# Designs tried in a protein design chat: miniprotein binders against q56419. Part 238

Target 1, 326 residues: q56419
Amino acid sequence: MEGRTLEEVQEEVFKRHGVLVPKKELEDLAKALEEAGLLLTEKVEARLKEEEEKLKRERPMRLAGLSYPEGEREARAFLEAFRASYPGEGEEARVLLMPHLEPSRVPEVYGAALAALEKTPPPERIYLVGVAHRPLKEKAAALPVPFQTPFGPALPDLPALQALDALLPFELFNTPLAFREEHSLELPLFFLKGRFPEARVLPLLVARRSPELGEALKVVLRDFPGLLVLAVDLSHVGPRFGDTPLTRTLAEEARRRDLGFLERLAEGEPEAALAFLGANPTRIDGVEVVASLLPLLRERKGKVLAHRLDLEAPTLSAVGAGTLVL
Key: E = the ipSAE of ESMFold2; O = the ipSAE of OpenDDE; V2 = 0.75 times the mean of E and O plus 0.25 times the DockQ between their complexes.

## First folded at step 16 (miniprotein)

Design il12 (at its last look DockQ between E and O 0.69; V2 from the best seeds 0.71)
Fold by OpenDDE base, look of step 16:
Structure il12 (fold): chain B 326 residues (1-326), chain A 108 residues (1-108)
Amino acid sequence: as target 1 above (326 residues)
Amino acid sequence: GDLIERLEELAEEVIRYLKEHGEEELAREIEEQIKDIIEALKSGDTESAIEIFTELAETIARVLHRLGAPEELMQKVAWLMYDIARRLGMSPRQIYEIAKRFARAIER
């Protein structure tokens, strides 16, 4: 909030939450935050420090009871319902591209991912590559701790993480606080842990394209085999993302870009997929992840199992989601 | 903690497990190797420390695998090994090889 006007904050809250907070309430909150501001800053800093220390041991669930059930029994029923939402059969995946969008928005897309996982032999480890929605100190990061899930903790593969770190020109274990609330890992991990309870996980975030990551992972995957999962969303269009309200034309363009991207990936042509997007005017979320993992995606043929452009009606915005197996 | 503290922590974890499983001779050997590493470090002979540590890492990985050590213990030991290796200034290749050995030890 430092440096933003109350009007900018109001506009942001309105854009994010569809709620117009009265300026006076924001002023009162800002004053209360200013008066409490030093204390809040110190308290916030102390809390952040405490949370950072906790993240040295585990990553707690943040979306349990919100995006998915907290209880194991209910969580299993949730998985079954999502699987049932996709009427098709899956294919064996060596690489799985799946969404990280709120599951309730695109159930059949997650269902398609589950269908693919049903046809996939249980991996020893899962390389889960998400999108950093917060800044990282480096282009990519990992958090080498257990991630809590309703199915028990997803344990890290420390040897494989260490091997990856050793091959990278930067410290992989950076910015632990970026993982605290990162849904791009938590949401797909729910489905992955539910399907593969014994698999260890390498939770990775990409903030910016890192060719070094792809090259390092190519070596690591040879010695440390596992399932590669790209947890990425597709197009982001509409007012929340700086566009006009969703129109038929805008939706068609978003779908065209999403499908064109996924199809080229399915053909084993990730460079062509990136080139097809150009300046990425529909803001496909997964671009930096795909750009980082080119060595792992080249010449791998696969299939697009599902795609959806989901309308967020309150904001007249839409987000694309897809499931691809390679 | 400092490098010596991490070596002592490694010793404690591994030696405890070995003693609990009747491998007292091997526990003594590992204890001696850790002492030798610490002595080398105190004398400023980092090269000798790295050499002994590399052999120790292999021995620990092999023995824990042979005994069917719990994954949790193996992961903890792997992390300690990694931290020690980094603090010793081992090369990326050396660290990678240690990690690879522990991964194989965890594979059932």
Scores: ipSAE 0.680, ipTM 0.861, lowest interface PAE 0.6, mean pLDDT 91
Fold by ESMFold2, look of step 16:
Structure il12 (fold): chain B 326 residues (1-326), chain A 108 residues (1-108)
Amino acid sequence: as target 1 above (326 residues)
Amino acid sequence: GDLIERLEELAEEVIRYLKEHGEEELAREIEEQIKDIIEALKSGDTESAIEIFTELAETIARVLHRLGAPEELMQKVAWLMYDIARRLGMSPRQIYEIAKRFARAIER
């Protein structure tokens, strides 16, 4: 009924059902629906405020029993199964690019990340940079609280987070509610915490590219060394993302864009990687994170360990995922 | 007003823990340094207050770490120090230095 006059509604009801509903009854119904919507909105707002206050203390698991097992024993077996899905060897990473796509869709891509972690000395801390799927009040945000995992809480590196916040022209500790369901942190963190149980975490989200974040992180990483993780997906193609149904040509283009992007990053040329994408016609998810972190990616050479463009048959769509070590 | 209240809260949390663990003399030393910070602020000598606070922040972090202070207390202290540093009007570089000193103090 949005955008329609009461007279238009009255005429349509009469045409469809043969009943003439008096204008006053339609007015009374509209008032009742508006009042009920206001009450539901008030209840939802109160619940969201309650959830926001809880998130200022800790971030609970949201995907246990859905994307990974809840129990520690089962979760550890899950990690080992994923490692086994990648038959190759890893390489030491100072920077790791890994996906946040549902793990069961790209098991060998997560397995490649685990292989890289096997070759990586345990870091004191992990800079985990994901993609905000909900709006942030600023270009980027952090939630400086323990993130629960089946392997125990991933504790925040509070001094490093405070050092980072001090260097930024905006408050880093913003928008706690955006973290409530943010799988781009939770899914990679499961794998990272399982392999590095003693590492503290800087859980970061990027909504919009922030050169300031990259410059500040370059300073912070010098004094607070650790593993930098870009938790990003690659191409998003097909009707779910605004395209025509997935064709062989579109899939081939998505794969070409994914690999070309990763290969240029592996050459230490992040600006060239972004330029290669141009207008980003296949909607590579990682561009805002890479654009934010340029100072940390320049001149850092490495290797693409894995890539998969995973098909979503029901939606005739696909999402790309990759593993890159630098 | 709120700055002095934050400094007093920091003192209360730290001194209580030190006294509970038999560090009476160290508790007195920290109390005296906090009084020195407050006196410097009342005299309008913000530079001295910042210098004393910076050294005190590192000392508190080191002592609490040595005594095995629980993570909850360490986090509360880190937040209080961050709030105090901002209310003192410390520059981004000065606040960064406090965070770095805190991290160095609790490494071993």
Scores: ipSAE 0.765, ipTM 0.907, lowest interface PAE 0.9, mean pLDDT 91
ESMFold2 (binder alone), look of step 16: mean pLDDT 82; pTM 0.797

Design il13 (at its last look DockQ between E and O 0.87; V2 from the best seeds 0.83)
Fold by OpenDDE base, look of step 16:
Structure il13 (fold): chain B 326 residues (1-326), chain A 108 residues (1-108)
Amino acid sequence: as target 1 above (326 residues)
Amino acid sequence: GDLIERLEELAEEVIRYLKEHGEEELAREIEEQIKDIIEALKSGDTESAIEIFTELAETIARVLHRLGAPEELMQKVAWLIYDIARRLGMSPRQIYEIAKRYARAIER
């Protein structure tokens, strides 16, 4: 509400909700929200501080009971059902690109990831690189604490995280609050922890392309071997993302870009994949992650296992998801 | 806290655990090494302090792992080691080396 007049808020509420809130009620609400907003700001700040302190110890589940089951038994059944949704066989992965979209939207894509993980020897550690949907202080960040899952805590690999931090020109352990609600890590981690219960994890977020991250990780991976996971979505098209409602033409363009991106990655040509997107008009989510990890993706050949452009009918928008093994 | 305080904290955590598990000789050795590090620091011999600490960090990791130390203790110790390394003014390469040795020491 910073900078908007009460009249503008009234108009917005009317436009959005079809309810004309009396100006006096908005004034009282604004005053109550200002008093409550100052109190909410102090309370929110205090809560944020408390949450930040808690994040020094662990990252709790946020999507348990919503996106996946909270109970271990139910969570295992969930994994099996998702695996069953993909009729194919996987391949061994050294690098896995998988989605972070709501699992129920693209079950077969997650199923393909599980299929790949079935063919992958249990790694000692998983480098889980997600997309920061919140601002980071630096280009990338890590949260070096246990992440809660229905399968128990995903424990951090502290030595590997510290080694990575040592090689970066910035503090890796920044912006802990950005991890609090970040689904790009939580959702993939459910599947990864379920498959590899003993693997340590390096939970990483990328906000902006960091070539330094890729170069540092290349060194770290030599001494600290593990599975690299890119938790990224693909195209974001439609009204939610500033486009017209999804049409056949727009969907075909999104698919073309998604598949063209993934295929070039599968050929070991990540620079060509980025170049193919150009200005990224369909807003492929994973661009900054891929751009950061170029040294790790070069010359690695693999296979696209699954792709889906999923329609969100209420918004006539669509999001692309894919699974790629390298 | 200062560097010495962090070293003392590391000592306390490790020595307590070792004594509780019957490793009294090793606890004494670690205590002596920490004292040597502190003495080196007080004398201005940071290089010797770094050298002793580097070896000690690996030893601590290995011993705690061998004894099956709780994850909470292992995490606390790992962070103490990392913090001490930074406070010692260790280079990125030196910190990286400690991390690498630590990881190897706790391999199954």
Scores: ipSAE 0.877, ipTM 0.951, lowest interface PAE 0.5, mean pLDDT 92
Fold by ESMFold2, look of step 16:
Structure il13 (fold): chain B 326 residues (1-326), chain A 108 residues (1-108)
Amino acid sequence: as target 1 above (326 residues)
Amino acid sequence: GDLIERLEELAEEVIRYLKEHGEEELAREIEEQIKDIIEALKSGDTESAIEIFTELAETIARVLHRLGAPEELMQKVAWLIYDIARRLGMSPRQIYEIAKRYARAIER
């Protein structure tokens, strides 16, 4: 009924089907559809409020049985298989960059992260910084509740989260619903909790770059030492992302952008890494996290352990993933 | 008003746990400190209330951790402490310091 009068609809029905529908019947139908839409909106809002209240107490697993095993014993075997997918040895990390892409797509990249964790002394806490895939009310957010895993709950570091919130010019504990299906925290957390079962977690999301977050985290990390994890993916190219079909040239460009970005980070030059991307033509999604955390990345030299541009044959598209230790 | 209600909720949670675990003298001490905070607030002496609360928050964290308090209680108490600190009008630096003292207390 996009802009047509009831008489026009009535005439069109008569032309097409030979039936004259009285105007009153069309009016009654239109009113019923409007009323049904109003009731659906109220039910959706009530359901979202209920889900939001549940998320204020805990964040349940949403990808168990889909991306990783639900049972603890099977989950431990899964971790070992991923470690075995990376044939090298790791290096101690103060900062770890790892992906949040579906683990089965880039097994050796997650394996490299496990190799780095193997060389890293168990931290008291993990600052896990992911990418918000749903809108946040602010530039960044945290959900300060237990995150369920097959290895038991990952407990929040409430004192560190509260210290961070106190230093920010906005409420950090905003937008609980954005965490409901956020795989950029859940997928890396599976690997981190499996390796460091006693570490508490600061589960953080960045929607838009926040220099204030990086400055506050630099202060908090001084008093609350821990492992900083950037849970980010790299290039996104191809038709799924608004490009032409993947070609050898586009794939080579994506690899060059990914590796050039990682290499500059590994040299302790995060501003140069961002400048290298320019307008970000291959859509590296790690940019907003790196731009937020500049004070924590400057002058920290390290090593790229793994990289893969994973091809999606059915969609003629690709996504890049990497592992970097600093 | 609402700040006093939150202080009383903190007291109720902590004192009940302490009494259940044989810490009756400490429970009475904490009850008296919360009473002192409330009296300071009613007299308009916010600075005294903040000083007493800062020391109390650290003491609560240390004692509950020593007694092996369940994680659910530790989380509720941490939130009550944070909420009270903000309602007291404590500065970002003061709230940061409470969080740091809390963290140090549960490390040992």
Scores: ipSAE 0.758, ipTM 0.913, lowest interface PAE 1.1, mean pLDDT 91
ESMFold2 (binder alone), look of step 16: mean pLDDT 84; pTM 0.830

Design il14 (at its last look DockQ between E and O 0.87; V2 from the best seeds 0.86)
Fold by OpenDDE base, look of step 16:
Structure il14 (fold): chain B 326 residues (1-326), chain A 108 residues (1-108)
Amino acid sequence: as target 1 above (326 residues)
Amino acid sequence: GDLIERLEELAEEVIRYLKEHGEEELAREIEEQIKDIIEALKSGDTESAIEIFTELAETIARVLHRLGAPEELMQKVSWLIYDIARRLGMSPRQIYEIAKRFARAIER
């Protein structure tokens, strides 16, 4: 019925099905659909409002029992298995870049992150910066509430969040609904909370590059020290992302861009990393996050611990994931 | 609510907890300081109000932490303090400083 008259719909139904539906019946159906649509809209709006009100108190798990176990005991076993999937040793991290991709797709990359966390003294707080896959009202946002995990709630660092908000030219506490289903925070947080149960968290999302965020965080980190975590994926290539099916050439290009990006970050040259990507034709997910955090990444040397380009066979697409310590 | 209402809410939450834990003298001191802030505000002396409030915020944080106040109360108090600071028209630097002092007061 998108812009079509009832007569046009009647004619179409007749042409397709050989049935002449009375105009009155079509009118009644249209009205019923409209009423149902309105009711659905109102119901959806009411539900969204309720969800928003709940998000003032806590962020519930969305991926428990799907991406990771809901039960604590099983969740601990999950962590151990992921750690075991990475045969190497980690390094102490002041900045950790890790994926937010479905853990089962890149277990060794998450394992590398866990290896790094084993070598990292327990931080007082974790600045967890994810990618907004939903629109934000501002360039960045925070949700200053407990995030539920199998290991108990990840509690917010309210003073540090408030300090950050005070230094930003926009309201940091915006778009709570964007956090409701945001996996870029939930998945990394599982691993982080499992390793550092007592750490407070600053759950941050970046939608667009915000130099202001990096400058503000640089000040905040001085007075509120903690681990900075960039929860970002790398290249997104193939049909799901507008490319042809994955070929050797496309995969090599994705890997080249991913590794070239990570290596330049490891050298303490985040501007060079961004410049290396240019127009970002392989759609590295973390670009806006890195661009926002330049002041915190400059001159920090580190190491790439893991990288994988994971094939999603049903779509012949691939996503890059990496673990970097600085 | 207005600024005074938020101050009264902060007072009520903190004083109730303190009395329940036998800190009657400290509860009286905090009550007096909140009254002083309200009086300063009524007289138009916002600067004095901000100064008293800044010290009070730190004191509240320290005392509640020392007494082992529940996380829910700590969060509520933190937000009340932050909201009051904003309503007082405190500068970004002043708000930042309160947050910094609060964090230090609750360090283990």
Scores: ipSAE 0.871, ipTM 0.951, lowest interface PAE 0.4, mean pLDDT 92
Fold by ESMFold2, look of step 17:
Structure il14 (fold): chain B 326 residues (1-326), chain A 108 residues (1-108)
Amino acid sequence: as target 1 above (326 residues)
Amino acid sequence: GDLIERLEELAEEVIRYLKEHGEEELAREIEEQIKDIIEALKSGDTESAIEIFTELAETIARVLHRLGAPEELMQKVSWLIYDIARRLGMSPRQIYEIAKRFARAIER
């Protein structure tokens, strides 16, 4: 039990409740609780196994009706409304950085991504690189199955995924359950699939920086050309993230870090972008993805199209989101 | 054991589709190539098995694509080919080349 002996528990019960529980009764209770916990563990394990097997066949929508509409007609209108939220023009992207924050919180940032996609020739495939919010068995992972969207299934590019897996020093297809609730893929994919309905997808997650992933992707992209998408958020500041309540000073720092990071990426200097963050005091979400993909980001110049540091008033916290084309 | 079972599963899936679409001669040719791979494996000639399999994988991709095979079949076949290549002990470079050839064949 919590590291205590049965005698210590017995004494605590007496002190709290005025009764002396015989040691045998405590022993019997401990055994019963252990057996009950074992049964709950077996039931939970069986449920997770079932879910894992489903994910080996397809990844269903988890956020339809919550973050975006479930029906295709409504989803199409939703996508067009987001484009309208950004009044500017896009630019052609060979690499696109876009957020995975709740779309309604940063509509013009997603709108800027849509504007860039309007200027981008339809790719055969999209390398969608998100941030793992659950542990992975390796530094990175993929789930090579159809991802359901309101616009139809986003089909995996299996040859490209298999080529990538062959070049990595670890099994790429390693943690299906980590994809179950992974919004860093699902939210950007809604917009990408809506604009490129014929493109296949490589749905990738990074948990920890992997130079091997970037080197392998450089080779794979040469033979399997496509659009590279970094689906990452920027600063995370405030009490929800371990800071004091959001102040104007903290918000200004977060904006400065976000924009400085994006601008250095836009100059084709990803190492300088990482160095600018130092210890990453505003917890920019994209660092592990950028650090993994250095070979693909070097010397690619581009433009920051949009940025917002979005306030979470109830938590006195904020999250940054941006759109960058390279 | 498992390698031969995977080869036979690949053959079954491809041959069934070809026969359903009137491609009896092509189905027979694929069956013969699978048999040749299995014979090479049983004789310990892994190098020959790999060479025949590499050409077979590209041929299967091209033929199924030309016939308009449904996505579900193409994905199942792609996985079988990848699994077989790994069980054959092909190098990362060899496996990469099979994936590249498969992709090129279905682009046409």
Scores: ipSAE 0.837, ipTM 0.941, lowest interface PAE 0.6, mean pLDDT 92
ESMFold2, look of step 16: ipSAE 0.836; ipTM 0.939
ESMFold2 (binder alone), look of step 16: mean pLDDT 83; pTM 0.820
ESMFold2 (binder alone), look of step 17: mean pLDDT 83; pTM 0.827
OpenDDE base, look of step 17: ipSAE 0.871; ipTM 0.952

Design il15 (at its last look DockQ between E and O 0.84; V2 from the best seeds 0.82)
Fold by ESMFold2, look of step 16:
Structure il15 (fold): chain B 326 residues (1-326), chain A 108 residues (1-108)
Amino acid sequence: as target 1 above (326 residues)
Amino acid sequence: GDLIERLEELAEEVIRYLKEHGEEELAREIEEQIKDIIEALKSGDTESAIEIFTELAETIARVLHRLGAPEELMQKVAWLIYDIARRLGMSPRQIYEITKRFARAIER
């Protein structure tokens, strides 16, 4: 009852429905709902605790057989098909921006990422920075366990993760349940692990911008060099995301915002890229990651390799995806 | 308290592996260093405990790597070392240096 008295509830029911419910009946209903909710809450809490314990050992595949093949040989053929979807050549990346949108919806955007990886020396480790789609207890989090893939486990770079945690003013190893279903790590990781099977991974999530994360990562990357990957999507427009149905004008604005953002990043101007978005009216979901990582993006020039605003006719909505090398 | 327990757990894990691989002299040396750390802590000399622990952590990483310790053990030891460093009250920079020295020891 959110701090309301039973009399206040009784009055609200009367205002809205024209029925005066006796206080006793409201009391009985509140008790019954509380008892049912308590038992359900205890079962849910026990299940969540069990899931947290499993995540202390490993993070299993959630999207095998759905977004990518489960078997290793099928998975390798899948990678080749995605690379073939992008006819261009890549460029070496020290920083790679790639999507986490369902791969089949933007195959050439993932293909462009693979093309960049072809030009990139195999790194010892990959700093994989995704977007938390579930709340975190802190601004950012990591899960320092193997992430299963069809190409074998992606092993954590535990010393680098511990080095990062040591420099942060908050505990980095928080909120393991937020990783349980987090596709912003799993989908890019499939492509990265397939191309760099020996690289260790730092699986990182950002919920809210953290300047501290970027400063700490700048230090860690000097001593633990590797590939920095921003696993982010771009505009989200249309009824799925709270807008009116997608119009040509809204789609054009989303595309303009996506490309303007990427181009300013490609010029080494991440503050200008964020400023260009203003209030972020097309809901580019990469903004919190970019805002966190400013020290790693400043003065780093590169190229936009691919972009697609993926249109969803059934939902009258669209999501943007891009590939940027720095 | 919990710090002493963690130090003893680290010792047990490392010494067990060393004995299984015929490194009994090194096991004795590590046991003595753990004892020295615990004694320094009991006397309130945390600076000495930190110095001994820092060198011990790198030595453990190097030795286990040389002996081909399985990844599971290396990760468990890395976690124990990290946890102990935090419980010792080491500064962020001191903890960062331990993680870097650990990483370098298992790369060589």
Scores: ipSAE 0.760, ipTM 0.916, lowest interface PAE 1.1, mean pLDDT 91
Fold by OpenDDE base, look of step 16:
Structure il15 (fold): chain B 326 residues (1-326), chain A 108 residues (1-108)
Amino acid sequence: as target 1 above (326 residues)
Amino acid sequence: GDLIERLEELAEEVIRYLKEHGEEELAREIEEQIKDIIEALKSGDTESAIEIFTELAETIARVLHRLGAPEELMQKVAWLIYDIARRLGMSPRQIYEITKRFARAIER
């Protein structure tokens, strides 16, 4: 009905369906739709406000029973199975790059992350930097509340979060609703909390590259030491992302870009990794995160533990995932 | 007005917990320090207020941690301290220092 007169709608209905709907009925319907729309809008707004108020206290699980088990016992078995899916050994991580893709799609990549975590001494805190798939008010945000997991709540490190906020030129504690359904934090956090039950967490989202974030975190990490985790996916190719269906050529290009990106990060050359991607034609998800964290990635040598380009057969699309330790 | 109210809220939460755990002397000391901060603020001596508050924040964190204060209380206190620090007009460096001291005070 946007911009059409009731008469135009009546004429269109008549042309399409051969039924002349009385103008009064159309008016009543339009009014009812408008009222219903308004009511829906008000109801949605009220619900969003309620959800925002709840997010001042905790972030509930959204993917429990879907992406991972809700029960603790089952969740532990889930972790063990994922670890078993990676036949290799991990390395100690000071920085861990891991995916946030649906775990069932890339089990061995998450398994590689778990392998790395097995070799990592329990950190006091985890800086978990995810990708904002929804707009943020600022370039980056944090949600300083407990995140629910099957292993109990992941508690925030408030002093470290506040320290970070103090050093940033913008309010870090912005856009709480962006965290409500953000899987880029929830999925990695399941694995991290399962491995390090006592670690505090700094749940961070990056929407746009923020050099300020990397510089501030570099200072904070000196006084508030911890594990840095980049929860990022790699290439996104195929029809879901605006490409043609996956071909061998497209898959090879995606893999080339993913591995070329990860290898340069493993060499301690994050600027070279970004430069290698150029315009990022295969849409590597983690670019803005890496670009924000350059000061923390420079000169750190590491190893690529796993990589997979996973086909989503129903859409003939694929997403890259990798695990890197530094 | 808002700053004083937040200081009073911090005092109430901390003093209540301390009294419940038999730390009456320390509760009195903290109460006195909060009064001193409020007096400094009323006199326009913000610098003295910031100095006293900075030391008090660390003391509160340490004592509550030592007594095994519930996580909910620790979080509430951390936010109150941070909010008060901002309202005092503390510099980023001063706020950073308070958070650093708080973190050290609650290290296991």
Scores: ipSAE 0.865, ipTM 0.948, lowest interface PAE 0.5, mean pLDDT 92
ESMFold2 (binder alone), look of step 16: mean pLDDT 83; pTM 0.822

